# Ledger of designs, part 1: VHH binders against WD repeat-containing protein DWA2 (DWA2)

Every score and structure here is a prediction.

Target 1, 350 residues: WD repeat-containing protein DWA2 (DWA2), of Arabidopsis thaliana (Mouse-ear cress) (q6npn9)
Amino acid sequence: MQGGSSGIGYGLKYQARCISDVKADRDHTSFLTGTLSLKEENEVHLLRLSSGGSELLCEGLFSHPNEIWDLASSPFDQRIFSTVFSTGDSYGAAIWQIPEPYGQSNSSTLECVASLDAHVGKINCVLWCPSGNSDKLISMDEQNLVFWSLDSSKKSAEVLSKESAGMRHSLSGGAWNPHDVNSVAATSESSIQFWDLRTMKKNNSIERAHVRNVDYNLKREHILVSADDESGIHLWDLRKTKFPVQELPGHTHWTWAVRCNPEYEELILSVGTDSAVNLWFASASSEHKTSESPVEASRQRVNPLLNSYTDYEDSVYGLAWSSREPWIFASLSYDGRVVIESVKPFLPRR
Structure headers, positions and changes below count from the first letter of each chain, unless a header shows other numbers; Kabat numbers aren't used for antibody chains.
F, E and O are the ipSAE of ESMFold2-Fast, ESMFold2 and OpenDDE, as the mean of both directions, binder to target and target to binder. V2 is 0.75 times the mean of E and O plus 0.25 times the DockQ between their complexes.
[cut] stands for letters that were removed.
Atom coordinates printed by the task and the answers are left out, and those that the model quotes come from them; centres of patches stay.

## First folded at step 1 (VHH)

Design A11
Fold by ESMFold2, look of step 5:
Structure A11 (fold): chain B 350 residues (1-350), chain A 118 residues (1-118)
Amino acid sequence: as target 1 above (350 residues)
Amino acid sequence: QVQLVESGGGMVQPGGSLRLSCAASGFTFSSYAMSWVRRAPGKGPEWVSTISGSGGSTSYADSVKGRFTISRDNAKNTLYLQMNSLKPEDTALYYCAKEGYSYGLDYWGQGTQVTVSS
């Protein structure tokens, strides 16, 4: 077959669901991903984009005893990451340290830095505080949000606070506000909830059923994007949350994840169970600034789709921009295929 | 060990009906949402329907809304899918899944084949 994307491929030997940018790697563009196999030992792969950007190399392959449902690299230390993993009908979460990732490793063994043991149910995610030298993190199960302080030197994680959302809410994930480190968005069955970490109380909410994923815009302080069960993508101005400021069509099946570009404020990626990765140009701030626009008052408009990457044959679950090279992203399909793409052809001279 | 065993598939004519069952064991069934997922020949996995642990909340893909009904019997640890007004495009291998999007490794059975053909 001819055609398709110009991406750089890498294959995991097992099914997979998660991938993370290694933000703390200032020397290389790299990603962490992990496998989802019940029959075999699971693996964490540290992937580096080669010099010149032509190949994706495995710089580390590490054993992980359980299936990995979520994975996040520490924004402060390239050797530290979290996993959420499964043991039967329950989940665990832990913080791991990899050996020196480049040129000096004689070990494929991860060291467990801490276990996040304050949960009673299914753990959905671990969120790292995005600011500075903070060792703060949030973990969430369906009922509870737990705020932790990690001391990687002492190999401990201490609960700073824990709060229940109540049994009528089923938390499913979230994102940490990069513009206000005291604010976390949590998705639930009936809403997107905004938590204040100083009080551990919900300050605001957006009434929206079955939101799958949210992400904050790193350049537009008050903009949040969400993906929900209508296979759509919605942009929200958090100062006026009654209605979305823009809607994008998303995917023909479930829109699984959305990610705002860390440098190009109008770029949004989405992935879905329709095996597509979609690149969107969202101009919500210019439309939002036009107060008398009939489009805002009366109608929803769909922003242009810049590109659709359709080289995958399975559902796409993993998505991460590179913070080091913001025109680069990685995507991951369930069958374990990782693809790196550049969006430079679509940049409007920004 | 979590185990899900699907049954009730078969061959039917367009417009016919089938009822799928999924017997669950190895976990507290009533505590978890359950889904049906299908894979048509040559296609990726497609979510069909989800039901909450209590059975109080259900959701459906647009392609099956109004034709399929998901239900559960928590006393019998069994999930059901009533499929009415079947169409040829419903032909697929149907999997029972714990907590929705656990496609590959969480299909602990082999699925049950549904074929809709004249």
Scores: ipSAE 0.000, ipTM 0.259, lowest interface PAE 15.0, mean pLDDT 80
Fold by OpenDDE, look of step 5:
Structure A11 (fold): chain B 350 residues (1-350), chain A 118 residues (1-118)
Amino acid sequence: as target 1 above (350 residues)
Amino acid sequence: QVQLVESGGGMVQPGGSLRLSCAASGFTFSSYAMSWVRRAPGKGPEWVSTISGSGGSTSYADSVKGRFTISRDNAKNTLYLQMNSLKPEDTALYYCAKEGYSYGLDYWGQGTQVTVSS
């Protein structure tokens, strides 16, 4: 069933890899995306879904220095976001503020609120504390975690703590535990590491090679989902880390990123270098209700793949659920194509 | 230590072809995407093409799409760029670059010069 791309498209001028939900915007379904251009001035686009949900509009276009490799909107202010960017010789990270008024003016310049200059190594991500009232953030380079406090009024970020993960582990990214503000998951080439921010120590780890990305389930405590390169998607119960609770096949090439739905605990999105977005139904419930009825057992083999979106011409690297409208997601392919899709038809029937 | 060594550059007439090679060492070659980047005189670097670790996925800049083909031989730890229908605008120093585990080009070769001139 060639499901006709019912999605709403938006085209960036340049290649891109990062997109983020503007969680703090309670009035609009909005996304931020940044470009990857080595030659040209890069751009941050503020995209807003129209009230009718039929159009994706550029609400703001902002110049950004250097190519943007990661972008994350702050949970507490819709105007504040972070970028990780290339400096040619290394990578930097900064906190930016969208100026007011912002509109269709092509000339709007971002205000740098703070530079995260505590890193010597290649910065790979900035994580915002998931608590909407926190001005805390974490940055990671290949070897170090830095815990920050942002003071927007002073336009400064203060290092609260810094710790090395050791030379044997190249950190590649992570996720902040939404259920425990003192816990962060960091991905490396060989493991998922769980860090306590109070002690700045690694408390636990999952030994797994080639984890590209992780995301916490927002509704189920102790559930972590990982994109494991070519090996697919794994759901982990953090209480039992020896084996994944569920394995999904992922993508036909690299599974690049996974995102748990903010409202629907069973829905997971993944993107990959196979130029596809997959919607999964995953149930962490180990309760194999041995339904005695063979008929019920046959019904229960629900194909975990609910839908596959394949109308992309390049690898899909960016993925974000809308917090405002949890049935909407944005995807971003490397060629700079943004697509907004609705998963309403696939929502679990209550 | 990661090493990338480009070769195959030279001077060619417009419409001609070149094949660039990049010998990689010091890392598990097949586990990383590889890219070609070029720098023309007086200009900043320009991304040209990327290929996934397995070789199953490729991407190209619009300026080279349909003319250039990126490939790799993981058994030989070698990256290739077949350049056809070369134009004067393709004149640049071409770099082989390793993509980082998560993102970014973390290692670059010394480059090989490609000159397209009548």
Scores: ipSAE 0.009, ipTM 0.302, lowest interface PAE 9.7, mean pLDDT 89

Design A6
Fold by ESMFold2, look of step 5:
Order: sequence, then C-alpha cells, then structure tokens
Structure A6 (fold): chain B 350 residues (1-350), chain A 120 residues (1-120)
Amino acid sequence: as target 1 above (350 residues)
Amino acid sequence: QVQLVESGGGMVQPGGSLRLSCAASGFTFDDYAMSWVRRAPGKGPEWVSTISWSGGSTSYADSVKGRFTISRDNAKNTLYLQMNSLKPEDTALYYCAKGRYFDWLSYDYWGQGTQVTVSS
C-alpha cells in the first residue's frame, strides 16, 4: 500500500472496465476510458499525459447514456471511437464522434455516427481494421461475426457480410491481424478461430477452452498471444499451432487481458482479477540459434517475469500500451483508477 | 462425444481425506483447462477449483484454499482433486467440468458427479 508508486494516477468517479489508447493522436499521448454506472449517466474521459510526464489531464468529459463494457479508439481518426454498452438486458454497439477538442463552447455531447444494429444477442466487441486508411469494422455477438463499412461523413454503417461461428462456440472477443487485414482471430469458449474476411469462412482454429483474450505481435508476423482465465498465457506460432511455443504463468486468479508491445517485440503485459499487472519478457523464437553476437546472448532470459505492479485495490480489467510512446502503458482497475507507468527501466539493452 | 467420469467419492469422518478422479475422453484433454464444481443439497452450484491445460496454474475458492489440491495427468487424460481436512460443509456432489466455471447458470460439459459425505 505505502510501497510507493512511480505511476501517475487518475480517478474516475464510477466503476470502469475499459481503456483504449488514442492511436491516431500524433500530438499527445492520450487514452479514452468509460464508466459502468447504473445510477448515473455514464462518462467517457479523454485523458492526456502532460508534456513533463507527471500528470494525467482530462481533455474531455462526455456523457454516454449506457454502461460501457468495451471501448476502442479508431486507429485513423482521433475523434472517432466505438463503444459496446448495456441497457438493462439489452446490448448495443455504436460509433461516436468527439466534438472539437480545444477551441469551442463546452459541448459535452457525443455525436452518434452509427449504430451497429445487425446483432441478435450480447455484443462482445468491436474491432477496427488496423492498417491502411480503412473504414472497416468487425463486431461480434455470441453467435455471429458482422463485417461493416463505416462512412462517418454520411453517418452510416453498412453490413458487408454476416456469418455464424457455430452454435457451440459462443464468441467472446478477438483481434484483427495487423499483418494481414483479411484475417481476424475470434475467441470462444472452445477455440481460437481464424477467419478469412474475403470468404467469411473459418480458415483454421486452435482448439482451446476458455480463451478470454488474444493479441497479435505487431513486430513478429506469426506470433499470437492468448490469455486463458486460469490457464495462464500462451504464445503461438501460427505456422504450427499444434502446441504453444511458450507458456507463461499469468496471474494467481483469472488473467483478464494480454497486450503485446507495439515496438518491443518481446514485451507483453497482462492484467488480472488478482489486482496485478505483470510485465513479461517472452522470447518465442524456435529458430536455430548460432550465438550470433554478444547482444543476442544478453537478451536470453530464464525468468520471464520482469516486474509485477501490485499497488491496486481492485481487479485490473483495462490495459493499453501507448502507440506514441511505446514504453508507456495505462492500466484500469474496476474501482475506476487509471494508472500510467513507464517500462523504460526494463527495456532490452545491448 | 465428450465424456467425463468421476470417481473416488465416499463417506469420511471430519478431518479425513479423499482423492477424486475424473477420466476424460472424446476431446484433446491437454488443450483445455479443467474445473471441479460442487453442489450441496438444496444449494446452487459452487466453483471449487480450476487448473490450466499444462497444470502450471491453479486456483481455488476461498472455502477450500490450503485444504484441497487440484492436479492433472495429461498422459492419462485424468483430473484429480486431493481433499484434506474435510469438514461437514464439504458434503456435496462433486462434478468434473471441461473448461472454466465463470457463469453460474451453466458450463458446457460435466460428468455425472461423485458424492462426498463428511459425517460427524
């Protein structure tokens, strides 16, 4: 508790589960987060790290009518983001636009650009196409994938295709392959499914129960990381999916999320319901080694856990690296506490 | 096609021990986490323990921590629960489940159950 913290804190007034970096903000390191309040109107906070790196500043506070279960910033437009939300027993997803950031009257109202209303059942996530200047989205409920084309200027989203994942494979989330825009990984209670968006067919799968979260390595084309609730963290080479290439212990309770670092290919963060954030060094190479240089030898590790951040009072659900400053990450615990940390002390050296 | 067969239940005195087994077939056992769930008479199901696919990660309900140990033998497709220091409140029908029990309403695959009775 009093063990000190190098992190920078910011408090939301209500419980929260989701945080996203604003990848398209090229001027600032910023994040979006949203609340889960039943009693009061919910809020979306736009947070900016100060130029000295000492404070989180609220650059925008916006009303959102529903509990926000998932939130993702557009990778191409810093004012556009998606929410997955709840209203009683109903679930929905929508695309929103933030008003002008700095120079106008204090409008706190988000403009709804589109509703993603082709679903029957609980919507679990919205994925943005990560490459090019694409306006493409995937949304998932427990049974279906829906592929969308978004036109923000016309305020519309068109269904391009919709396909069932199969009745026994309740979908829970996924990730879009940054190395192949035609490929999406979808998680279910029984497998990780790999979908080809050109055909809307399942191309391959890893048969694995209760995978909660996946993320692609942005620097290693064939590497996927998965988090199982109570089975830890697994690294996969998608060229040979029979067995994982590495297994990490994860957390002492459910491992909720895992995130590969966008620049440092061997760094992985995880968060869990044990109120911890764990930083891992994962060398998933299975290629032949010839001791190529002293620099290569210094990167070999026996204990993959680099650090554990445990100064939290509640389960940690939200996790995002900063794309602009890849040594910076944000975490979010359920009590609404956002913490910014730097991993510079742990970066690989020569 | 999935089959889970529990065994090892029985009657014991308070403070005694039992070891439950679950034989699994019809799926690739070492690709999945496995769980134990119990149901006392007149009560809803209660999650007891979960073990990762490799056995490298385990978790327990607060009521059994320090007394129960989950394990698996992937070569034999078998899940185990070692129960020590048993109490009357541990009396229940114990189920082996494929995957995790997070949703109290259901889990996709479970066995027939094995009865554990702790009597004073």
Scores: ipSAE 0.000, ipTM 0.133, lowest interface PAE 20.5, mean pLDDT 81
Fold by OpenDDE, look of step 2:
Structure A6 (fold): chain B 350 residues (1-350), chain A 120 residues (1-120)
Amino acid sequence: as target 1 above (350 residues)
Amino acid sequence: QVQLVESGGGMVQPGGSLRLSCAASGFTFDDYAMSWVRRAPGKGPEWVSTISWSGGSTSYADSVKGRFTISRDNAKNTLYLQMNSLKPEDTALYYCAKGRYFDWLSYDYWGQGTQVTVSS
């Protein structure tokens, strides 16, 4: 079934790798995306889905001084977001505020709320505390985790704690545990590391090579999903981390990112450098242990791949579910193409 | 243009061995996972095996596990399938495919296939 891309498209002027749901916007389904331009001028786009769901509109276009490598919207303020950017010689991170009203000018200037300058290193990601009421954030570089408190009123960020993961571990990113505000998962070349923010110590790890991205299941407290370069997608029960509870093939090339649906616990999206977005149905139920009975083996292994979206001309790096409309997601390909899709036809029948 | 050319098929007796080869061209071979798929007469395509781009990870269908070995030589742009302890039920047209094991519909490119016949 050549699922004709029923998706709504939006084109950025420049290449891009990052897109985020504006979680704090309760009135609109909206996304933020940032560009990767070698040129001095980059852009942040605030995109909103029309009320009828038929159009994706740019509600705000903002100048950003550097290449944007990571972008994350604040969970507590729809106007606040973070970027990780390259200055040519190094990577930095900053917190920005969208000025009001953002819809009236073709190019508005972002207000810098805070710069994470105290984090000296090649920052690769900024994570926001998922509790929605917290002004806490984490920045990571290849070796270090920095825990911050943001004071928006003072336009400053204060370092609360800092810790090194050691030289043997090249940290590439992570996810904040939505079920435990004191826990963060960090990805390295050889493992997923679980850090306690209270002690700034690694408490546990999953040994797995080439984990590129992780995401927590929002409905299941003990489920973590990982995207691995060579081995595809893995579902982990954090109570039993020796083996994944489920393995999905991922993509035909590199699986770049995975996102768990915020409402539907079985739905997972993945993107890859094969220029595809995959929708998966994954059940963490341990019961599908392949009972050795030959008879149960004949049970038609339901293809966990529900749909594949392949109407992209370049690698897909960006992926975000809508928190407001959990059946909607946005994807971003490297060439600057944003696509909004609906997965309504694939939703589990209640 | 992407090309996949399978070779090494033939007729063997039960318990025999064959080594299949797939010559790849038209793309950066060592960037992509590669797979073997087979189609028996009157049956749909069946996934057989997949190997990662580096060769560091391999997977097999239960039906061939322990008997078949997938490998690759990235310097030669060649995919291999060593088939041991062949059975009549292994009789099929074997295809080389670009990509990981998905639904056979998800493979980007397929070769023309090489025939393997196991018959006493």
Scores: ipSAE 0.000, ipTM 0.260, lowest interface PAE 13.3, mean pLDDT 88

## First folded at step 4 (VHH)

Design P5 (from A11 with S102R)
Fold by OpenDDE, look of step 6:
Structure P5 (fold): chain B 350 residues (1-350), chain A 118 residues (1-118)
Amino acid sequence: as target 1 above (350 residues)
Amino acid sequence: QVQLVESGGGMVQPGGSLRLSCAASGFTFSSYAMSWVRRAPGKGPEWVSTISGSGGSTSYADSVKGRFTISRDNAKNTLYLQMNSLKPEDTALYYCAKEGYRYGLDYWGQGTQVTVSS
């Protein structure tokens, strides 16, 4: 069944790995993406879905120094976003502002709001506080977490606190708890670590190897989803961390990233190096009514995989739900292909 | 700057052997796992094999298991892929790739062409 890709495509000139929803844009469904080029000048693209939902348009093209390895839009300003980029010998991070007016006009220079230069190390991610009113952010390298306050008016970022996770833990990324602004999950080679930002201490951990990515459920408190390299997708109840609540098979190769839907608590997207995007239905129904009847258990095994999008020619690294239109998501493959898809047909019937 | 340069590709008959090399520079070679990835015409990239930084651990795709051997010489900053019992299905552009901590395969070479044809 050659399921023709019903998706809307946009092509970048160069390879890319990073895409982010512009959360603060309430008027448009928009995404930011950055290029990964070793030889050429890199670019940030502001993409906007047309009002009719039929086209993905580049609203702004901006030059960016060096290779962009990570990108995240701020939750409080649609013009502000962070990048993690290569510095040749290391990785750095900076906060940028899109100039006004932005568009196809020649003045496509980003304004640097703040550089996170005080973070000495190979920065691997920048996390924004999920609170729309917060100017707080976290940067991580392999061993350290740095907590920042951004002052946009002064064009500066101040270190509030710094802590080392220790040499035994190679931190690779994380997620900020949307239900507790004082809690962050950090991924390491051997565990998911939960940090309290007030004390800058690790309070708890899930022992799990090869976690690539984590995301919090926005509707269900205490639910965390992880993308595990070879073992697929795991749903965790943070109240009971000994075992995952649910396991999904993930991808045929590495599961690279997972994203919980911002509105529909049961919907999860994942991407992988198998060049696929998967849409999952995850029911954390704790009420495993042990219905004793083996026959009833067999009938209800609803295939958790709702849909698979496979019209990619390269590994899919980037994934973002639209906060404005929660039934829309963007994916990004390494070859620089952006695809917008709608999951409306798969939405739970209210 | 990270550089990966593949060599050793060519044309070989089915059942033949090739040895690919990848010269690495611009980073501490022994600190990173390395991988081979291949791309056949009209297909997406396929992971072939990975070796740890120390060389103590290796993994292979099922399609090449038992036929291919990944190795490395950290003193020479070189990655190798010994390919035996080659099949037409192994025809592809073979890439050497560096594994990053977070970003997976973060750097790729330009590739070397392997063609298996009778």
Scores: ipSAE 0.018, ipTM 0.365, lowest interface PAE 6.2, mean pLDDT 89
Fold by ESMFold2, look of step 12:
Structure P5 (fold): chain B 350 residues (1-350), chain A 118 residues (1-118)
Amino acid sequence: as target 1 above (350 residues)
Amino acid sequence: QVQLVESGGGMVQPGGSLRLSCAASGFTFSSYAMSWVRRAPGKGPEWVSTISGSGGSTSYADSVKGRFTISRDNAKNTLYLQMNSLKPEDTALYYCAKEGYRYGLDYWGQGTQVTVSS
């Protein structure tokens, strides 16, 4: 009845760290998630939000022999996704294809489309090109950034270029700029680096220690959000990077991930190892104007935290907005609990 | 194979001090943040402190801030926790934990027992 009602839950049997929206699913609000079991065979779950929005339905359950540390759905083909996984003392990454389900949803083996085998170190992420024909990928290990072309019909991935970040940079992740397909942000131990894919060189950086996660604002072309271990959340105007344009407190422990809303440019979600999901209203304006009635102009919003979702019993690592229904998000705690929530109570009516 | 071996626990009186050590092997120690986590009797795991790979950044749970100091010696592949002004509430099994980049706390040691009582 009221705002702050319990979300829709779904339980994975094992520990888990990653969840991705299936952006290419034009018919349903769907998510992919995978398990991190050390003792059992791992699973990938394809989840669909029911048409009434009352439950998550498992549309597919697939075996994955390795611990899944990162997972990303292709933005252009709902049956294609990447995993980063552990194979014992090493890490791997691969591109998978979901078979079409038959009349009953049964467990089946994923088809491996390609192995991303140009790495010798720990692989941290795979990034999909957000535009164009989108057969392009970036994968990162701690030392190298590899640019790929994927051909799903030939079941192959070709290295277009590979570049070392230098021995002291220890790349940890990144995000592809949705406003400039030639630009990728990469996080490292001491900086956020901006790579030009035409040259495979760093063309700028923000000197920041311990940045854990970054995301681009899809509506504000030059705005990047970063999550730091100790200093919370920072908003950057990439045209003038000496100082952040806004700071948010983040979490009482590590802010693990931050995600800009794909349609509502002022909404940011964060998750943390303090077992919380926080919804933020990020004021990018320094001007003295309001979108409210003039009689409310003297009542300035002081607290940017719109809501804190705290009904978790373990660290929250997974976070994804739905691109199809941008007021919907999924969260995933380490104990394998997926929760779907709506932020509609915090939106203007549209 | 990642190995973390804690030592330095024991029994002390309230107000006393202990220094815990964690010997690390099987990975490039200086590339990863390291944490201390504790498990008190009848409670689940509680994060205590974290130090960056270089040692340049530290953080602490509010319950230990000002009393505990985390440090590391990257040349010796060793993590430390200096615990001062110990209280009975600090009684717990203390674990050394390795942080992965995007993966959180990947490995835990067997732990070392700290008991604060007369």
Scores: ipSAE 0.000, ipTM 0.276, lowest interface PAE 13.0, mean pLDDT 81
Fold by OpenDDE, look of step 12:
Structure P5 (fold): chain B 350 residues (1-350), chain A 118 residues (1-118)
Amino acid sequence: as target 1 above (350 residues)
Amino acid sequence: QVQLVESGGGMVQPGGSLRLSCAASGFTFSSYAMSWVRRAPGKGPEWVSTISGSGGSTSYADSVKGRFTISRDNAKNTLYLQMNSLKPEDTALYYCAKEGYRYGLDYWGQGTQVTVSS
């Protein structure tokens, strides 16, 4: 069924890998995306969904000096966001502010609020504290975690603590626990590591090879979802970390990223290098009612895949739910295609 | 559209040899470095070898160094991997991959299966 692309598209001029919801924008459904260009100048696009939900508009176009490999909007200010970028010889990270007033002007320059210069290695991500009132940040390179305090008024970031994860495991990314501001999950080649920010110690780990990405369930405490390169998607109960509570097949190639819906605890999105976005219904309820009858168990196995969006021509690397409209998500393919989709037809009937 | 199609895989005995090929299309082949990556059952992808666009530079994983040789024919838009002295540990799905200019493998083939078994 060649279901006509119900999605709203936007095209970037260059390749791209990162997209973020503008969480602090309570008035509009907005997203930030950054480009990967070999040219001297890259771009950050502020995209806004029209009031009617029928168009995706570029609200602001900003010059960024380097290739953008990661981008995250701050939870407390819609104008503040972080980037991880490549200088050709090295990687850096910085906090940026969108200038006022910003409009459809073709070349507004971002203001650098702070540089995160504590890393010698390849920076892979910047995580914002999920608590809307926190000025705290975590940055990670391949071997180190750095805990920061951002002072927006002084336009400075201060290192609070730094710790090495060890040489045996290359860190690739992570997620900040929304239920515990003192806890961060970091992904490595061989494990998911759980760090206590108060002590800067690893207190627990899940041994799993080739974890690409992790995300916390915002509604269910202790639920973490991981994207594993070829093994698919795993749901973890952090109280019982020996085995995943649920396994989803993921993608036909690499499962690159996963995102839990901010409101609907059962909905998960994933993207992959198979050029697809998948919508999943996941029930963390370990109550697999072992229906006594194998026959009844087979009938009730609801296909956890609700929908697959395949209107992409390249690997999909970027994925973000809207916090404002939790039934809307944005995806980004490598070729610079942004698509906004609605999952309203698949929402659980309250 | 970028296309990478691997061939030449099969079953061989330990100590045997295979030559893999990858036919590339949809991009200027000589302008990009190319890599071989393999995935063994239950394991993640492992980098095997890379060759520069011109073919002037090559690199190998330690596990295959001295046994495998990467080469390319830019006139034919084809990447090669000569595998000698094959070991059971070399059993994997082998992928041809295009490297970007700065970072990462941006396109992958479907892979060709190599099985080394007595």
Scores: ipSAE 0.005, ipTM 0.271, lowest interface PAE 11.6, mean pLDDT 89
Fold by ESMFold2, look of step 6:
Structure P5 (fold): chain B 350 residues (1-350), chain A 118 residues (1-118)
Amino acid sequence: as target 1 above (350 residues)
Amino acid sequence: QVQLVESGGGMVQPGGSLRLSCAASGFTFSSYAMSWVRRAPGKGPEWVSTISGSGGSTSYADSVKGRFTISRDNAKNTLYLQMNSLKPEDTALYYCAKEGYRYGLDYWGQGTQVTVSS
């Protein structure tokens, strides 16, 4: 019943929750991932997909002092990434630099470029500015947003602004709008909040409980996708937020993450605690009389689920498309298994 | 310069067998995964099977699992699809495809027609 997997595997020896596309790597399809071991020193792995796409190779293995709960590669510098990590009951966040990827044969040392030390509560995420100068960051704890300027040459980060979301709103994450660098979506227990970074105030919100993840569509300026615990996946037109424009079932347990494809506007991936990765078709057009694409042909069967990847033994938490090869994605299950899959059969080709 | 030439298609009765071949040139064959994709009348492209560059890993669509076998001969730069227990729903134009890095499958052959009918 459930399909097998043709995916390329890589095993982290410890539990893990996060993986990131190294978007700034122009030469290779690469990913960064990290471990959350309580008993062992943690590690960051730099992974590269081989030419021809048959193997996933470890290009770097670096010590990290703490459990890694979130990780994000800089969109503009392949050697720079952030981690959100545990220090007992509190979270920390830092910016790291990888040694030259092809320099020394066995370098294992990351340089800490900056500590994001302006939080007094649990830190949930670090967001990189998706366009413009790569020196801007947002970090969020449960109650506050902090806007940073990073100076890699001085190895420092300065707080530009800090604002409270309110005591009754437990922030859990967010996404930076790729179409408006002054706009950030933040998820909370009760809503999706939209912040204007010029004023550091909320402009709008969508009332929705237990939203775990949001992502902006890179090709459709006003489309946001959200995943929540109760009702799966919702697509929103941000010009009219009273009701979603489309609903997808998501997963049989919590939908943990959702990611819009960077080139194919209709493709969405999701991962869940039901140990599955689901590929969805979500049409952005009401005109569909010409069904030349494989995605349109699948749509005519009234089933938006194009494929379900189920060859996992644990909850799937990590998910990243490759920006360089937008038909490639990486998934990460809690047992430390990284899987690379291709969605090529679903792409438009004659 | 990449060339993919499919052959071995034809008419066959239900339950019959065919072996498709794809001759490849213009690239280092053993360095790339290869796929079979088919297009049935009135449907879009459907992925059938993929084999790794070395031939060590294979995968199949559920609709063909247990009936079709993908293989490759890297010394002859040739990809194969052994098709057994053919059904009318296997009727399609079958393409040999090289996997690439831009926008999915980057090279397709011209296809070979497989028709399963009595």
Scores: ipSAE 0.000, ipTM 0.104, lowest interface PAE 23.4, mean pLDDT 81

